# VHH binders against Short-chain dehydrogenase TIC 32, chloroplastic (TIC32): the designs that were tried, part 9

Target 1, 322 residues: Short-chain dehydrogenase TIC 32, chloroplastic (TIC32), of Arabidopsis thaliana (Mouse-ear cress) (a2rvm0)
Amino acid sequence: MWFFGSKGASGFSSRSTAEEVTHGVDGTGLTAIVTGASSGIGVETARVLSLRGVHVVMAVRNTDSGAKVKEDIVKQVPGAKLDVMELDLSSMQSVRKFASEYKSTGLPLNLLINNAGIMACPFMLSKDNIELQFATNHLGHFLLTKLLLDTMKSTSRESKREGRIVNLSSEAHRFSYPEGVRFDKINDKSSYSSMRAYGQSKLCNVLHANELTKQLKEDGVNITANSLHPGAIMTNLGRYFNPYLAVAVGAVAKYILKSVPQGAATTCYVALNPQVAGVSGEYFQDSNIAKPLPLVKDTELAKKVWDFSTKLTDSQSGESSS

## First folded at step 1 (VHH)

Design f10 (framework vhh_vobarilizumab_d1)
Fold by ESMFold2-Fast, scan of step 1:
Structure f10 (fold): chain B 322 residues (1-322), chain A 122 residues (1-122)
Amino acid sequence: as target 1 above (322 residues)
Amino acid sequence: EVQLVESGGGLVQPGGSLRLSCAASGSIFSIYAMAWYRQAPGKGRELVAGISSGGSTSYADSVKGRFTISRDNAKNTLYLQMNSLRPEDTAVYYCAADEYWDESGYTDFDYWGQGTLVTVSS
């Protein structure tokens, strides 16, 4: 059948909105960080979490844009608790500064939503000399999660509330390089593919959530980690790729592409819905557990990605320095 | 990082022309999709024109045939040539730079300039 939007085991589908999948959920007393909260799905994620009573810290590259989004959300959700903080995920220094500033606020942390992402850029290196998609989509979130994990552990113990780490992945995780993760060629410009590099970064986000799950269970803490694909979304940027593609897709877009409220649904479902309580190490699509690329079940690969990411984010004797 | 500074706004008579400039500094300009937005008094922000990193352009129906967006990657500058201006073109014009769209439509980078006022009046 070619019917899109059929409901799954959760009772939700590709057409479900973030408000629908969180309806009746009380998030009061929870504090969340949402990366990339000033555009696209990040805005809707922040809005819906705040609508459900969550205190949302919007981690954004541009704080002026973030402040405007905060004002717009407060107009839609009177009484919303929102803060804006600067975070450049392509800079290890920025990630460390953000984590330090967050801890200095004394805020608890229940929900860490690693939402931000860039796709299909030309070969570029971050400030830390690492391929920009891998650096931004995976390493920045890996370091952020590592630096804030102790805050999440203390929050979970003190509040008696389950903590949740949510890693945004993509269907593109299925279309990484042939070797999956190119540990020895991350910075190889001559063989770089913009789409495969995107897929690689998103594959690493699934593997990261799986390894986090293993370590969190070993630590005996009440925190889960899951990954997801939010769906393909209609955006302003889509209009700049190709005029012929825009015309061709327009007639069927409503059956294939999600609106922003639909695109934020899976993230909000995984972050807040009681159906996800105790669920960890799963990949979600359309607010349902879905089948990822089989490679993500390779525990040795997940550990290799963890070790590689640890080495690249080390502040002293590893591959990075202050 | 991309920092954006608009210039070229001002008062112009109906039927006149203006060229807006947006100077970019920081990160490599050539990689970004760039756009001009405008916000008229009492109205929401509207996309006017966009240009991809590869040079493909798009225009709002209200400005198509009158406005031309262009970029000079060597000067890190975005332009909007506005011809046959009308009173309804009166707005604050904003330059925007977007990182690459993923299938979720979200990005960690959303760069906006401070805006430049264009007033079309006799």
Scores: ipSAE 0.015, ipTM 0.357, lowest interface PAE 6.9, mean pLDDT 84

Design f11 (framework vhh_vobarilizumab_d1)
Fold by ESMFold2-Fast, scan of step 1:
Structure f11 (fold): chain B 322 residues (1-322), chain A 124 residues (1-124)
Amino acid sequence: as target 1 above (322 residues)
Amino acid sequence: EVQLVESGGGLVQPGGSLRLSCAASGFTFSSYAMAWYRQAPGKGRELVAGIYSGGSTSYADSVKGRFTISRDNAKNTLYLQMNSLRPEDTAVYYCARVSGTYLEWGDSEYFDYWGQGTLVTVSS
């Protein structure tokens, strides 16, 4: 425990909060999209970015819940600039509609925070007939990023400010299927594992940020892309264990598991802290650069995930095809 | 480990009734809002009915007046009573837990625990 929570090169640790890692940072003039902003660490991410002067567009599945969260944040952060827009990441139609509506607002885009996710669901297919965790956690964000990238490029040129794309991954990226990414078996119900499918989707989010970094550098644009693990967030342990065991585990949980403010810290650090200026293609944990699964350094795999995702999100209306 | 296990699906004639059950384990059931979703072949996920921890309910317009959601906190069980069934009600029905204040992996509003589903076929 004396070792646990030690500070890394950033000066921050697993115990640091989103407010602490953004202390003294002026985000005025920046506009951000946060997906999944109506629950968990998405709420805290939206709150802290708005506290630092960022105009936050909360991209949420349920706009009624989003409106209530916006109201609660405004009470805590007087003068916060927040908008709520509907986004169902499990539907490519919803993602395209969101991107079109966002562009029609004329808002700039400096920060794209691909935060939303679902975990450990049974085998289900999205509206687009793709396994639901892969479709929601990875493909929806892949398409969203692709559709808004031109807006981010225009914003970085006009504002002379660095754009940042932040992909939420998980430690579960280490526990994908034995193949890593099951290109030929994404929809194979008979061999589906809910936890391995989750890991696969989060592995793809790391690979996506790495391929984005390569392409953004080739394009010579002032935009970075990074991935991160937000940490395991505290839950009611009595739900999962014997009550006596839950009490014993709970006594140490505060040193092992993160609170919501601690869980939003790495996201806010990567999105807003000046220490991350010019940093791209890195995996972060506890507000520090960390070592991901070595497989994510495979540039051929990252390109294969990119090509596969492009093919699955191609609706005949998007890009030129061979 | 959160688990949701649906049962009660089957083949039924139009106008018939079915009662779906969802056995919940691994969490404090009484503290969570619960929902029933359905997915027909080739269609997206549709919210059918929801019930809050305090007992308040909500229904999709397509099922309002025909379906009733209820819960038994002592048995950790969620129910969906389906009356006056129509061919359009044919779908796999899923039990879902509404995400809580804290998440194990830091995921957002899309963090839902779902069961494996139970197939309801309404056919003559």
Scores: ipSAE 0.006, ipTM 0.299, lowest interface PAE 9.4, mean pLDDT 84

Design f2 (framework vhh_vobarilizumab_d1)
Fold by ESMFold2-Fast, scan of step 1:
Structure f2 (fold): chain B 322 residues (1-322), chain A 122 residues (1-122)
Amino acid sequence: as target 1 above (322 residues)
Amino acid sequence: EVQLVESGGGLVQPGGSLRLSCAASGFTFSSYAMAWYRQAPGKGRELVAGIYSGGSTSYADSVKGRFTISRDNAKNTLYLQMNSLRPEDTAVYYCARDSTLWGYFDETYDYWGQGTLVTVSS
């Protein structure tokens, strides 16, 4: 049957919500980090994980906004275990500080949800002089994952529970630059395209998960890494329409765009659902394994992205050896 | 580098008015949604008013009808006109950039200035 809301192999569809895809799942004893947990999809991801008993560390740029979101979630989920910590993914110094502070808490880490991102911004450089979408969406998460991987390995060994790394990508990964990844031109303002730069950062998130899968299998550790597209999400822009136009636009949009609960579904499915146990190196859409751009199966490209990202994130250990 | 510099805060009596300004640099100001946040002593930071790149505005219920947010894209400046000020409006006011250019994704982050103190007291 070809119609909106058709179920895939998982039993879920583009209309499924985060609560529906995690129904009956017990996450008690698991600890998760969710980046970008104070806005949109991240808020719903943190809520649903905590509803299923997961201890969620909300990694947010604004801790005041994070504290308010935590308060709102605790009102909905009495007994939810939530912590708020500052993380600015556009700053490698902030990422290193976050990882150091996290390790100092002594908390285990079972689930790392690389959710935060920015989309279609004008050309800007991060504090580390790297194009802002690539720096924030990919490099910040790459460094965060690298710094916390040993904690995840220790947690997996001690708890005997599968660890999961979840990289949020986008369908926009198909619409990167013609080169795919512009290693020599990341900071080239003259040829910058906001949408292609976004696509490039999200393509790198898929390639990162694939290379990470290869390394984790080689190490024989019980940790998986997957990427996903959360769907195009309805925005709050409708509040500026007249009431009649808002109703008409909303009625059409519901068939094209996902609500926030639907937008968090694929993330929560990949992070918690038992159907995903042992699955690694896959791209998910609508809570189902989906076919990504064929380029992401290029193992040499995945390694080049890994090596390039390693070089760019080694800036503080790269002080000149005399 | 993104820079946001607030000004215009001060001491004012209840019922008075103040206009806050935020000078923005390091990005294409006209392309971004901008907002004013405030933080009262011993309380968390709260959104006061927002303005989209197209000029549409939103306000917290506590300030609706009293405060007006506006922008001057030619001067890269954001404003907050505050009328009929009350003691409970006492707070440090922060200018913020919303990095969302497309309304289809909630994957966003914020950037704030250093803040400007507004004290409403007799």
Scores: ipSAE 0.000, ipTM 0.213, lowest interface PAE 12.0, mean pLDDT 84

Design f3 (framework vhh_vobarilizumab_d1)
Fold by ESMFold2-Fast, scan of step 1:
Structure f3 (fold): chain B 322 residues (1-322), chain A 123 residues (1-123)
Amino acid sequence: as target 1 above (322 residues)
Amino acid sequence: EVQLVESGGGLVQPGGSLRLSCAASGFTFSDYDMAWYRQAPGKGRELVAGISSGGSTSYADSVKGRFTISRDNAKNTLYLQMNSLRPEDTAVYYCAAGEYYDFWSGSTDFDYWGQGTLVTVSS
């Protein structure tokens, strides 16, 4: 009744806030990109990282909303270093433009926080004609990570500081389609399930971080990649609500609903806490290493997701590789 | 101040047509995903049709082939063309604006709703 969660091995729990999990951490000299930084846990993630001295680039679809959020954070955090840049993750052209413009700033990149996401929408196609949840939650972040990885490698080498890639997943990764990832049916509207498609996109974010970990270790670079579940924030559920989604989510949401400060905690912990130094290929929940769906340990599946995502992002560019 | 103002509702006979409009102000309309929701007496809100900032459209199965969602970014206006109306389409219709890719939001500041327009299909 009066226990609102126990502490795990990290010393933190489901009740811990982003400020608590980063208390005493000096992020000065680090530069981060946070996608979806103009709403919900993205706002709190940007605020807390900036509070700890990190230079935060807020990658947002709506730059007017982003500018307002930046103004509000600066009022709360004197001396915060914040930039707002346009990024529409549902558009591969927007992702390419963002990466090009970021590189043109000459900014280093230490932390890439793939935070943005959409949940349980009706069947829609992106500008690139790919199912919108897969396109936005996974493919956009996959392409963004690929395009900025060289900047992160250069930053890590020159600064002698560990780079970190953080992929937002969800407990919904356990509720993907029965086959896991439906490579041949991504755009199959007739068999589309909004919840299963969401779960599929989030499962792919775990598999992506695991394959990144393998490749980064093979390359011998000082960059880690991890995935996490931030906790359930249910503020916009009504926009995409359907009765079958309520059955899948309702059993979980009733027990794990978090405030925005609590919802940003695991992201800030993985991105900034010294306890996570050298940790890669792990799934986090409540600021602790947690056990994901066993399927994410399938290295062949992780490679297949990587190859599928590479093919889709290469073929959708309309551009020749430089 | 952000405002969404719906118009075009009314009483029609089964098989009739109506066009709903939603005039938007106080935000950069072209950057927002837009949707039409409806709520029938004694029932919860149902998504009828959505249109992304990129122009992709989606429809509830009950309205596919009968309703068409569109937007005019130059006029900051969202439309719903409703054809072959049925008694079960009777509801208050709401215009909504939001940031679809930022769905982890714990804030209501990024979701905007109109006050609704009543559509009655009777005979």
Scores: ipSAE 0.011, ipTM 0.312, lowest interface PAE 8.8, mean pLDDT 84

Design f4 (framework vhh_vobarilizumab_d1)
Fold by ESMFold2-Fast, scan of step 1:
Structure f4 (fold): chain B 322 residues (1-322), chain A 122 residues (1-122)
Amino acid sequence: as target 1 above (322 residues)
Amino acid sequence: EVQLVESGGGLVQPGGSLRLSCAASGFIFSSYAMAWYRQAPGKGRELVAGITSGGSTSYADSVKGRFTISRDNAKNTLYLQMNSLRPEDTAVYYCAAESYDILTGWSEYDYWGQGTLVTVSS
């Protein structure tokens, strides 16, 4: 037995790589946006999608870093179609500028991969005066998805190909605040917990995909929305551990932590694999449908998160929902 | 409110040394990876050196053996000791703090200082 971790119904496991889960898949003619594509699993996601023929638009906060990553990917994947565009998900103005500039390119949009995130930061407010983890991980992606949805609907109709929206969540969605989502206390510094705020933002990403699924089905459009946990990645392990603990953890890491290629696998599987055709409103782990926190099946909570997010994104910009 | 304030830049002759400091406030400094970037005129911003919360260091090939990054968590201060300076090291040096998602491996430098100019005369 070569693999650590059992294969699931998909034929893949926690040990499967992004290349393995997309092997034999032709993504030619598809265009994708990957947020946070200049670091971590975002780099590998962009690389593997481009390796399979997808035109990837790398939405990054630092375009200099993004350009360097693009050059490295092109060296590994000659003929890769990659563009770099600036996106600061913590700024609604930046999200609006990005969406406007993207539409101005005339590019279609088949795959929207809401990958970027920040974790465990001290209490801070975004440029729009919203707690930074909620603002960056959830609201920025919520607004980006809202602004680009018309382009995805047009692309799906004209290409006759299924569009896919992929929301990166985390197992941390299980460890939100006791209330789940603290609508009235989102900006309450006195009760802020960095880890619970992270969990809250990731819980909202699952709820967003579920409510989006309901609305897309009601609209009768050929677009799916799913959420996922990419796995705990061993990259930058020393960032949170002292050197001695990092060595001790390293001995067991091969059984519980993923490499970057393994960490990008579930994202690439959900975004590109034919097995996921027509699947929407599901939570994935290790390239398989997995059981999320039961709370995410609460349709009233999903609608409340949707309404709250709509109000916050509309109130900050003066934009209407119509 | 996150603030990063660089100091220690200046004019130095080739072969000289400088020590840059970055005073951090408004966040739990010890939990963040820190880095030094630089930007020469007409060039993009490049990573010079990085240090994790656990103290592991990384360096650009152009500065390995000459520069040393370190941190003092008790003083919330990041340092860059620059030895054997070359004209090519002339740039504005920026202190950066990175948020990191351990569960996804995603990370990005979220906070930047104002920069400090280092000029190495030929």
Scores: ipSAE 0.012, ipTM 0.342, lowest interface PAE 8.4, mean pLDDT 85

Design f5 (framework vhh_vobarilizumab_d1)
Fold by ESMFold2-Fast, scan of step 1:
Structure f5 (fold): chain B 322 residues (1-322), chain A 123 residues (1-123)
Amino acid sequence: as target 1 above (322 residues)
Amino acid sequence: EVQLVESGGGLVQPGGSLRLSCAASGFTFSSYAMAWYRQAPGKGRELVAGITSGGYTSYADSVKGRFTISRDNAKNTLYLQMNSLRPEDTAVYYCARGSPDELFWATGEYDYWGQGTLVTVSS
């Protein structure tokens, strides 16, 4: 995120807010899932989508936080349609339970906003014994998307409205490991880097959207998939940050970081703006198509990430179908 | 307002033990990853141990097998059990809050920390 942004081809910039990029858009009749909707830009994404008439299902780790956010949004947007459901993206079992419960509601699904993310310094494994940032940021969303795709296909056919899958990435996707994606070393603690692992998970989110685009076009369905950077800059506060330097950096950060309304803008733009109709397989920044790391154009790498993610999510199923 | 208050530091002889506590307030403690950092005299701050909201733990090689990080979500408290203490463990120990929100990664891995508690290991 730059302090002094300029408007791009969309007419929007790094300074544009989620309300501005969706002004005049009628989302009535659409239903969305927003993961990580109880914190930061997820809160604002849920608020603005509901302000535009979208029925938002807030998929959150902490349902107490989710319920409070829902109450706060309803006070600001009378008549907002909001539901809170528990989703722990670090648990394949939780993702499967969420998808099953969602389908049991009978709700349509037009917009899937894969927003949630974590950044952790130490090496950790998920409940499924997979490196936590890869497991939570990428693999959980991969499985969620896979399980809900048929619901999105049915919804797009019946509603005659374009479905949209939105994968939150980060500028950190440029700062993955030298290999890009470390398939053979995903759980290698000895060579783990917290920032590179974060970048790797976000790189995989771009590659996932690109492979989804290819498969959706092959299937002839009216659903798009795009990735984006919400506008946060990479500032490694790191393990060597001293308390005095932290105060100085905090003072500068307010001039270079986006506000929450600005941080949700690109997500809301991609999810809801008519300018994005029919656009798929693109990376967005500041509510404009932007150039990602060139590596994401490697279709063989995107397919390899897809196949790797499929194997990992299939091996964790634990369910036999007769 | 977010507050992290460390306690339990003190003077201990080599081979001794201490338990550090961090009382958290002003946020939903159970939703955040937490960590312990330390800063030795004349050195930068280093990560000692981390714990996710889900309870998964990680340790610096220098403390692995000697220190144990844990959390009590009902009490909004983070702990560090330090065993077999060495003179090299002498430092100010800091409690830090991680971020589950992508906006907060822009300010580093951890967005809030306490004022620290001094641990001195000497004979």
Scores: ipSAE 0.000, ipTM 0.258, lowest interface PAE 10.8, mean pLDDT 83

